# VH-VL binders against q3z8e7, part 37

Target 1, 156 residues: q3z8e7
Amino acid sequence: MVEKIPMTASGYKKLEDELSTLKVKRIDVIEEMRLAAMDKDMRENAPYHAAKEQRGQIEGRIKEIEHELKYADVSEYTDTNTSKVNMGSTVKLRDPKNGECCTYTLVSPKEIEPLKGKISASSPIGKAVFNRNKGEQIEIEVPSGTLQYIIEDISF
Key: E = the ipSAE of ESMFold2; O = the ipSAE of OpenDDE; V2 = 0.75 times the mean of E and O plus 0.25 times the DockQ between their complexes.

## First folded at step 26 (VH-VL; framework fv_denrakibart)

Design AA3 (at its last look DockQ between E and O 0.07; V2 from the best seeds 0.00; counts 0 for: banned pattern HYF H99, pae E 15.2 > 2, placed apart)
Fold by ESMFold2, look of step 26:
Structure AA3 (fold): chain C 156 residues (1-156), chain A 122 residues (1-122), chain B 113 residues (1-113)
Amino acid sequence: as target 1 above (156 residues)
Amino acid sequence: EVQLVQSGAEVKKPGESLKISCKGSGYSFEDYWIGWVRQMPGKGLEWMGIIYPRDEDTRYSPSFQGQVTISADKSISTAYLQWSSLKASDTAMYYCAKHYFRFTEHSYFDYWGQGTLVTVSS
Amino acid sequence: DIVMTQSPDSLAVSLGERATINCKSSQSVLYYSRDKNYLAWYQQKPGQPPKLLIYWASKRESGVPDRFSGSGSGTDFTLTISSLQAEDVAVYYCQQYYSYPYTFGQGTKVEIK
């Protein structure tokens, strides 16, 4: 089975709305690019170069969103899920070797802020903790070996 | 050689109509936006609006919308600025100017007309 | 509307000295890249129409002397005349062409001290 991308219903809708907007914008940018390309001096043609760059960014983002929507597994957080890590959960991980703790919150792709501990469910840490219970030991494979953590706490 | 040649100076009374012209030559007139810029005596430049002569798509500064009409006749490579009823406050120098980039409204002006002085007084 | 504010309103500079004119936009005019600011500079000598000097904030128009240079990005831009000549006495205008309406700055009058 294909690997699913967990997200909230709100996150799914945001992606659908962004996709719709980008598809309209793509049409406009492609037309601007074609019109600008008929200019007599392309080297200094700001509208052509701007449209070309914008088109590349739009096409790339569209492909990303289409992939995410195709493989989305939509769920909403409820109190019945407080015993297990889910979308919107904050998880505290403890390294059993030294007792050091780190805290992560599972968020939609639009809300990712790694320096603040906001990670996707598809990240290595996110995959390892998703749908797990408090007290479970998880392992994450990295090039230097296996990292071990214990789920110390789950909150919302 | 690109040239923009404007019609001559005008002296008018309040309430009169006026249409001034800007004739382009040396380039594909209908494929470039052409604009009008006002300069009141001793003051700076004010962007009034632009027109795409091929389909007459016209864009106005909000400050000038409803105050003037910008038009073009691509068959004679001429753009126009007109007032239905002049006011004393319309006394200014008016320049036409051509966009550098073909087709697109997003451009700087590369060639300017010589200007048309409009004086409105009783 | 993007408001373009120039400073100073007037500037007196000795022949051969540097003149510096600033232009600030109320919104960024940088589109798609740090190299493509939709900002132009014009020179208007007494009794003449404006003349294009600089486009893309920093690109010199053909036939413009090397002493004219533009710099800046986003919202803050500068026109520099490295060695002022008598023929450079004029009013200088910045203009943004990023977003309709394509507003001008109020102008900076450069005079010889």
Scores: ipSAE 0.000, ipTM 0.483, lowest interface PAE 15.2, mean pLDDT 83
Fold by OpenDDE, look of step 26:
Structure AA3 (fold): chain C 156 residues (1-156), chain A 122 residues (1-122), chain B 113 residues (1-113)
Amino acid sequence: as target 1 above (156 residues)
Amino acid sequence: EVQLVQSGAEVKKPGESLKISCKGSGYSFEDYWIGWVRQMPGKGLEWMGIIYPRDEDTRYSPSFQGQVTISADKSISTAYLQWSSLKASDTAMYYCAKHYFRFTEHSYFDYWGQGTLVTVSS
Amino acid sequence: DIVMTQSPDSLAVSLGERATINCKSSQSVLYYSRDKNYLAWYQQKPGQPPKLLIYWASKRESGVPDRFSGSGSGTDFTLTISSLQAEDVAVYYCQQYYSYPYTFGQGTKVEIK
């Protein structure tokens, strides 16, 4: 059995959009190949070969996306007070000591963007908050010690 | 100066054959595709087909495939459009036109002939 | 076949006013690798053969007045006459030369209002 590929709902949608775009582009490139092949002024057929190469690249990416979509594992999320942090969830963490808050979104490894607060579920923070409820206090292990946070809010 | 000069007006009866001509000058005739365009009275332009004079490679519109024959004689820089059997519906103005780019099929028409009026009536 | 559809079929515009003609293709005529639209515009005055105005969708042919301009990409194109002159009374045609047959639009008749 093929292993499922974890991803966010947003990530899944992005892949769908990209796939749609690439399918259109593929048609265009195929037509370009046809046109290039018809050009009697072509001595080295450089445009044809370029188009052919591009087609190959597009087809390769399409195949990759289709594979990812086929085996995608998108977690379900409901925005209720009883909801648990899951893939795709945005979590607001509050430091009970100083009142400071941080916001993180749990994403798949391919979607990680640390500067935007997009972190992996397998990260220290991700592991600490995964499957936790709003209002729970969590502990995060860091090299300098243990940090404590309260899950103030969960959104999707 | 580039010029396309077409043969004179024709008055024919249904069933008759006809061959009209378009002579190019002022450019390398064999290196540019030349096309034919039909315009029925009071109607729009219809792309009929094109020919590459050097090797006589010819491309037809599906609507005109088998209905007309496009040919060229590069030795005298002349393209031809001919019918084996005219119909009343063939009554129209026929224009020849030159492709702008050399060698390539994919080009617009930069120069046009003055047109040949063909009238087919009983 | 690529179907070219122009709009409107006829247009009456006052002298000095803007005339806008649209042309839509049933499929894209953009050559992506070359970034060129295989579209031309022609002007046909009464009793005369067509004359090339615009090629590659937006390039003016030599000798064509600046008041004529072409725009658009992919499937939607526009011919604009910024200030209509008396001599601009004609039928205008768009044409794609992307794939056979190189079809024309049905034409747009431009008249003075």
Scores: ipSAE 0.032, ipTM 0.616, lowest interface PAE 5.9, mean pLDDT 89
ESMFold2 (binder alone), look of step 26: mean pLDDT 94; pTM 0.953

Design AA4 (at its last fold request DockQ between E and O 0.05; V2 from the best seeds 0.00; counts 0 for: pae E 11.8 > 2, placed apart)
Fold by ESMFold2, look of step 26:
Structure AA4 (fold): chain C 156 residues (1-156), chain A 122 residues (1-122), chain B 113 residues (1-113)
Amino acid sequence: as target 1 above (156 residues)
Amino acid sequence: EVQLVQSGAEVKKPGESLKISCKGSGYSFEYYWIGWVRQMPGKGLEWMGIIYPRDEDTRYSPSFQGQVTISADKSISTAYLQWSSLKASDTAMYYCAKHKFRFTEHSYFDYWGQGTLVTVSS
Amino acid sequence: DIVMTQSPDSLAVSLGERATINCKSSQSVLYSSRDKNYLAWYQQKPGQPPKLLIYWASKRESGVPDRFSGSGSGTDFTLTISSLQAEDVAVYYCQQYYSYPYTFGQGTKVEIK
């Protein structure tokens, strides 16, 4: 039997998020190493050696997380219902009159970036889409009136 | 939309080789274990084995160890089931299916392919 | 290998009545230090692949009607359809995923009486 590594749903999610962050950071550190390696004398290249050490830490942590996730035994973990809009979901809204689409992502208050489509569940758009299914028609109340959209797609 | 699309039905003779495929879409294929299940005509489901496409770690049922090869090509989101020498007793429906949970082997199947009917007769 | 044995092999139930399917494992599928049963139920309609209904013995998969419920622990498990509908005609399988190979029961055919 393969070793089971117990964890909570919250712990599993934290490891997934850390893994995603580390993979992005790894890309940056590898580029730092490439730029620093343009110096022919590696023994005296402090920026190269610093980036090399950081990469080693990142790779080690990635390996640890991948191992823990591969053998994870999550007592309360379930995949989210991807047919319904929830926190972290990206929704594509279609205007039924002209077929044009807009995309929004529901995020926590600290992550709100309205110009990038990252909105809260308490915003007019967020309230209208929360806990709704793909294909539902929604109404969004704005100062200029009521807008109608169809939820075209829901991802993560 | 998550889909597993399998290759078409096969009619073969004993001793021939065969490789059938299962293409996943609508999800991050390489991070979910994917498995193969046999269903002989009029019979129940038999767990054959699973593979983790990311690193190709593979687990076989003892009944199928050495009888088939499970493989994957994550670059095209495809898993394979392969026989080097088919027997008449390999006549069955073969399903691919994916684990529900990302990364972990401790899971069950939530999405299934449509099945590939393999008929082996001389 | 853990052998999964279902009973009955077939079952005829009138529309709107309760259907009960039993599944018994040859070894406990309860991870006792964590009180967790590694047991799933699937539905397979004629000409279709299986569909997940229940996991962890009693947890209903999203989108599965609430007339389906699972119960039991250790070695004895039950799938209940509280009010049988015409679309529930199928073969039902239990599966353990406690240890490899992740074996299935032989199936229980449910028909309208």
Scores: ipSAE 0.006, ipTM 0.551, lowest interface PAE 9.6, mean pLDDT 84
Fold by OpenDDE, fold request of step 28:
Structure AA4 (fold): chain C 156 residues (1-156), chain A 122 residues (1-122), chain B 113 residues (1-113)
Amino acid sequence: as target 1 above (156 residues)
Amino acid sequence: EVQLVQSGAEVKKPGESLKISCKGSGYSFEYYWIGWVRQMPGKGLEWMGIIYPRDEDTRYSPSFQGQVTISADKSISTAYLQWSSLKASDTAMYYCAKHKFRFTEHSYFDYWGQGTLVTVSS
Amino acid sequence: DIVMTQSPDSLAVSLGERATINCKSSQSVLYSSRDKNYLAWYQQKPGQPPKLLIYWASKRESGVPDRFSGSGSGTDFTLTISSLQAEDVAVYYCQQYYSYPYTFGQGTKVEIK
């Protein structure tokens, strides 16, 4: 068995939050790489290489955090009512006007399934809810205008 | 609501192969270790092993190492337990169970599947 | 491997009376640096899967009645049912998750006297 990594509940949560943030950042950097790669001469494409390097750094840190979390010695962890939406979170949104609710899960681009409510953290809804707390009111920009929702519940 | 749903009962003969499944729902499947526990008829619980679906990292009990294969498909939130060649002694109830804490292998089981009965007889 | 030994194997207790189950580990499951015991208790009713009762030796899982309590440290642990109810008829298991394999005790059958 691998050595236990002691940490506080707060520290554990901080790592979870950081991990979620980095995963979103990774998506952005990958997109930057894609855009930079549109240049025909990849060998001299400084923006591409810079983005690639940044991706490597992000991925390295992700692996470190995942390792720490994987072998973490956690005492007690109770989802506080002040939990924030992170990657992998399922969020229930309520329309304050009509009371209608929608449920979404933030997933990686490879896991997107819109019909099942699995959306990217980089989507309009994903961006609106990411790192938000339960009970907060959010605004979602859509082509038809701005929609308002309340984060009614967060689960992992 | 967190749920673990296991595949149905199996009746097999010695020498046959078998793969049973455990589907998780209501939580982020890939981030929680899933374990398998054997319970022979009228006997106690036996820890077989656990798997981390995210990267399929697997830990086996020495008693079950090489005897079974634990795997997972995170795309469909399913864990598997399989035998290449069943023995009569493999007759038992098999439970899958979820670790309490996300990510960490240092945890206990908070949710259990309903169990899969495997009967191996000539 | 850490061997978990429960006592007794079977226990008959009258309704409303105290039931006490002991669990002994062959090695300490106390992580001294954290002052935490890596021990859980499960309840398994007939025809059902196990249910988590206690974790970290003395912490009661959410939804578990107050009559259930866990105590002990190091190698000696106890599950106590302060007032046995009819629905408490089951087999109880301790488990260490201190080191692989995460072994279970052999179980203690609790019945109504």
Scores: ipSAE 0.446, ipTM 0.755, lowest interface PAE 0.9, mean pLDDT 90
ESMFold2 (binder alone), look of step 26: mean pLDDT 93; pTM 0.949
OpenDDE, look of step 26: ipSAE 0.020; ipTM 0.629
ESMFold2, fold request of step 28: ipSAE 0.000, 0.000, 0.000; ipTM 0.550, 0.480, 0.490
ESMFold2 (binder alone), fold request of step 28: mean pLDDT 93, 93, 93; pTM 0.951, 0.951, 0.951
OpenDDE, fold request of step 28: ipSAE 0.030, 0.018; ipTM 0.657, 0.608

Design AA5 (at its last look DockQ between E and O 0.04; V2 from the best seeds 0.00; counts 0 for: pae E 10.0 > 2, placed apart)
Fold by ESMFold2, look of step 26:
Structure AA5 (fold): chain C 156 residues (1-156), chain A 122 residues (1-122), chain B 113 residues (1-113)
Amino acid sequence: as target 1 above (156 residues)
Amino acid sequence: EVQLVQSGAEVKKPGESLKISCKGSGYSFEDYWIGWVRQMPGKGLEWMGIIYPRDEDTYYSPSFQGQVTISADKSISTAYLQWSSLKASDTAMYYCAKHKFRFTYWSYFDYWGQGTLVTVSS
Amino acid sequence: DIVMTQSPDSLAVSLGERATINCKSSQSVLYSSRDKNYLAWYQQKPGQPPKLLIYWASKKESGVPDRFSGSGSGTDFTLTISSLQAEDVAVYYCQQYYSYPYTFGQGTKVEIK
């Protein structure tokens, strides 16, 4: 029952780079703690406690990234001529009630920028458009009812 | 463009060691898992295991765990399948194949090597 | 291990007629959050390595003739050849890639009647 984690190739690479950086930082923090433990007064001051807490956060983040990389569902960006929405696609959605349009780009979790329209494939909108064709009508259920959109265009 | 070229057919005796190879070209070899598949004479396909060449992370089918060694040398874009002591029951065609998806250990195979026939007798 | 069972073991079909091959998994290979069935079909002609035909149960690989199609979901899957050609004589395998190890079906041999 392990959930697959959709991401782009660039998103996967960014996680790998973060993991590498964290492993280096972990080494520095462990050495800082070791030095502080050699001095009893230093062990009982703020720098020692800060390093101890930082190590805990680093170890937790490393575990999280290793899990995400292990279960990643990676895809490459596609060119503008794709017939279906997939990772890296930019989708233009039209509201059939008033003709207004909005644009979203499907990106990996580490590339999410909602204010710029960069959303995950696991978001409600992302799930609704994924693997759909141009011209399809989609529906998204919200507490106030259903939202309806038409996929007007699909591009890179 | 993408190509997997396997080493030639082998005729061996029980108890001998063997290492067969699979050289990849036309893609980023170290970034894709490579699998090995056995096909015994007149039988179906058996998934043996996969390796990620960048760090040599390896998964074996339980049926093949401890029976073979899968390894890779990313500097020469080559994966290997190795026996320390061959048995007559190892007589089969062995294919290497490339995962479709970059990085991920789960996938189907999109490109296959030509196969290496291993015959173990007498 | 997820056991993949194909039926029939062999199948004889007249040229131009429809061939249907079933594949059943011992547990679901559907990842419902993405509506993806992690199932592939391969064709193996005599003396050749396997060739990918279908992935995600129903998506045709580039260069595969339109007469090939895949269908099904969850545990029950079908490969259909709508109009059998002489070059389609082969053994066909399903494979799940949902859960390690990524097992194959035992194969279905397709022949001309």
Scores: ipSAE 0.007, ipTM 0.546, lowest interface PAE 10.0, mean pLDDT 84
Fold by OpenDDE, look of step 26:
Structure AA5 (fold): chain C 156 residues (1-156), chain A 122 residues (1-122), chain B 113 residues (1-113)
Amino acid sequence: as target 1 above (156 residues)
Amino acid sequence: EVQLVQSGAEVKKPGESLKISCKGSGYSFEDYWIGWVRQMPGKGLEWMGIIYPRDEDTYYSPSFQGQVTISADKSISTAYLQWSSLKASDTAMYYCAKHKFRFTYWSYFDYWGQGTLVTVSS
Amino acid sequence: DIVMTQSPDSLAVSLGERATINCKSSQSVLYSSRDKNYLAWYQQKPGQPPKLLIYWASKKESGVPDRFSGSGSGTDFTLTISSLQAEDVAVYYCQQYYSYPYTFGQGTKVEIK
């Protein structure tokens, strides 16, 4: 028997959304492969091989997500308390000292838009909040010292 | 632990058909390209071709295109190399090898089978 | 096809001395988008399959002794054994995995002088 995978309702929804996105992306990548394959010399066709690699990665992730969804054990009462910050998550950070709030969305390096609060998971803020739960206090090191924030909300 | 285990040595006559196998274990077999490499007696390594077990996409070296068939059965984590009609010149050691990187095309071989010696003589 | 040419074909080196093997590709195996050289080195001892030593031209595979090193970029590459040991007697091959077919060098036999 396969052990069930505990997760929140929000986590389950996130997986569903990711799965849907990946399925669309898979279609796009397949089209890219088709276009690249129109070239006669496939041995030197870097675009084709790059698309092939991407397809494999997408398919692998889809399989993983489908497995998690299949064996998910969703708890009704732990949804808000067990939600973790992941890629694509929007987090609201509150300064416990002055009450000021900031909102950030974790994105891939290619999607970074600092003025819109879109930051990399590899950024100082990204590293501090990644895989953290709602309600946790985080610390961010800056040249002027250490900033403290509370993760007030996590959304997707 | 990652392992590639090949079928045993073969002694054949010219004109006979042959199918040798390579079984992978210790990793997600369908997610890694697997290749075949020929080494004639006292000679160097020759890349023959590769297969992606997930969808059985295959690429051959021009030198081996039409001369051999590479296939895979992902249900039992096994890759195959086969000849429809062997020649004396097919006498060689044949290795299967695993691509290092998951899903990737551009990759080196990190794990190798022990080799299958094929001897073709009249 | 990318042709890989090694030099020398054979090399005899005294124990504890440096062994140098060169590999030249007929075209560049540097992928600019990734800033990586798609070049690997293998060691093959008698009666054994090849063993991966170096990948990305200069990265050592896990378990490979420190005396082994890879260098070079573009079309010219070098495998160096800083201090040859008895167990290093083998044939060494370079291989490009930049484009199909994945071609190997003809091999360099390293022996003890």
Scores: ipSAE 0.027, ipTM 0.635, lowest interface PAE 4.8, mean pLDDT 88
ESMFold2 (binder alone), look of step 26: mean pLDDT 93; pTM 0.941

Design AA6 (at its last fold request DockQ between E and O 0.01; V2 from the best seeds 0.00; counts 0 for: pae E 7.0 > 2, placed apart)
Fold by OpenDDE, fold request of step 28:
Structure AA6 (fold): chain C 156 residues (1-156), chain A 122 residues (1-122), chain B 113 residues (1-113)
Amino acid sequence: as target 1 above (156 residues)
Amino acid sequence: EVQLVQSGAEVKKPGESLKISCKGSGYDFEDYWIGWVRQMPGKGLEWMGIIYPRDEDTRYSPSFQGQVTISADKSISTAYLQWSSLKASDTAMYYCAKHKFRFTEHSYFDYWGQGTLVTVSS
Amino acid sequence: DIVMTQSPDSLAVSLGERATINCKSSQSVLYSSRDKNYLAWYQQKPGQPPKLLIYWASKRESGVPDRFSGSGSGTDFTLTISSLQAEDVAVYYCQQYYDYPYTFGQGTKVEIK
């Protein structure tokens, strides 16, 4: 049995877009194959074989994407005061001691971008905020000890 | 003139193997993709797959992948469709068809064979 | 897979009247770079193999009567018989060849009313 694949709505859309692009690219490559095939000596037709190989690579990626889309688990976000942090959520954390704030977005492993605050739900921060409500105080374990934060805002 | 002539009707039992043929004439057989289409009794057309006879590049429908084998012998301008083990559900008319354009994979079927009726029953 | 859905499933039209068959694809079959729709129409009469009528959505195959025409783009396509003749009684199929598998519509049966 194939397990569901957690991802954000944006991640899902990116896969759809990539799929569309690849299908177009495949048509282009097939045209290159056609043109190359006009050569009488197919056995020594390097352009034909190169295009054919590229087609194979494109097809492989298409299959991967279609699999991910088929088994995707995209969380829905409702902009309500009682909303909980989930996949795709952006959370603002406030340090109750000094008032400093940090913003993070929970994403799938393939979507991680630390410099943009995109973190995995399996990260220490992700685990601490997952399924929590706005206004809750959370604890994050770091090498230097335990940090305390308040979930100040949740958005999508 | 372009012609596709298929082998005769087949009556088989479940579990038996079968290989039907489609012979092309009137054109350069090796340079045109040729495909197979299934039509169950009283039902619509189902695309099974295509093959490029020159290098035997083959494409299957996911529904037929692993269920049938498409092959070709360009030396005698013949394409084949075969089963290793037939099922009752394989009972259908099978058509071979030629792609319109030379060397072209993404194409439509301009000429069709007369069809081969395959009946599988115990 | 790209799902091809035809409508209606069956159509009864009087001789000399217009017959219209629709075909919808679940995904676009338009190659924008060349402005080509990878869509074909076939006619199948009882006891016969299919016959090509239209390719690239709107191009009529050689030998096909002028009363047959194809139109549409992207996901919505139409086959039109401007004046139905007795010999036009058949099942009509659309097919996309944009993506594998090259799926057919379920067919539309055209009869004389």
Scores: ipSAE 0.792, ipTM 0.931, lowest interface PAE 0.6, mean pLDDT 93
Fold by ESMFold2, fold request of step 28:
Structure AA6 (fold): chain C 156 residues (1-156), chain A 122 residues (1-122), chain B 113 residues (1-113)
Amino acid sequence: as target 1 above (156 residues)
Amino acid sequence: EVQLVQSGAEVKKPGESLKISCKGSGYDFEDYWIGWVRQMPGKGLEWMGIIYPRDEDTRYSPSFQGQVTISADKSISTAYLQWSSLKASDTAMYYCAKHKFRFTEHSYFDYWGQGTLVTVSS
Amino acid sequence: DIVMTQSPDSLAVSLGERATINCKSSQSVLYSSRDKNYLAWYQQKPGQPPKLLIYWASKRESGVPDRFSGSGSGTDFTLTISSLQAEDVAVYYCQQYYDYPYTFGQGTKVEIK
């Protein structure tokens, strides 16, 4: 039913801090809406509609963060075994067909930077490599077809 | 795979109570707003309200505020529409529908239930 | 409340010809910060629940035939069926999801001439 969301301790803390900030901003935006509603023509009240739009964004983000924090699985680094991909791992994937390699690092949702290879454990690539060993072949389903890679290296 | 299955047709008398249901499957029910839409015979669609099942946050149309109760039980993935005292004017088809976007209340409906016909006659 | 007004209430169009349905909102449904018109179009065939056709005023839902298109911005919107087919006989509704209540237009019945 419910799927856990892997993240780093740093990522978890960043979400907590964002949540706290958003709850304060929500109070401010609700007051902005109240003050703007003193203008009786709500259909042409740009300040009211701007504040309502901002509140909707804040409320949606709050619900999203509360979901992420509730189902968070905060992973820690260990020196026990580096053969399995985990949060904070950097993986080198090799295309067995032509030998080309690409490198990805599993990060928390707040730290995602796809162009720099920082991806979440819940992304297609992240799901395919998570908890896998060095040397395993993986398949990644993308809209253009199925990609096959071998986990060449795992590092931290 | 996404489905909204509503309870069966109802024939009631004025003054009776009624609670109809909408069971969602094939998606994360508790994190999508789900709404109710009335369609009176030969008439158009009327937005009644929506609910976020995880915390039961609710929005009502002013036309329906105080006239019906929208509720949900996330443990069984079911939303409800309830009348404490039916009127003949409540005779209509009632649809449930889910929002497209997770979490946000600002959305259109992407999936609809099959409808529940409620007939209120003396 | 944002009032959604469709025109015409009923439309008869010959097979293969263009059908045009207009929807006018009593206030803008454009979220300037997102540059999106919060307007959807639905099709309701007899005895069936509504079906989503168009969202964000102009984006076609997956599986909807290419002959359906949406256009417009702000307060004035149009659903176009470029070449009407027999299976397109239905009632069409616009809906705004900009501000509560998320009102529907009164509907436009499309028939074959």
Scores: ipSAE 0.040, ipTM 0.604, lowest interface PAE 7.0, mean pLDDT 86
ESMFold2, look of step 26: ipSAE 0.024; ipTM 0.597
ESMFold2 (binder alone), look of step 26: mean pLDDT 94; pTM 0.954
OpenDDE, look of step 26: ipSAE 0.177; ipTM 0.705
ESMFold2, look of step 27: ipSAE 0.007; ipTM 0.584
ESMFold2 (binder alone), look of step 27: mean pLDDT 94; pTM 0.954
OpenDDE, look of step 27: ipSAE 0.639; ipTM 0.848
ESMFold2, fold request of step 28: ipSAE 0.006, 0.006; ipTM 0.539, 0.571
ESMFold2 (binder alone), fold request of step 28: mean pLDDT 94, 94, 94; pTM 0.956, 0.956, 0.957
OpenDDE, fold request of step 28: ipSAE 0.020, 0.067; ipTM 0.602, 0.685

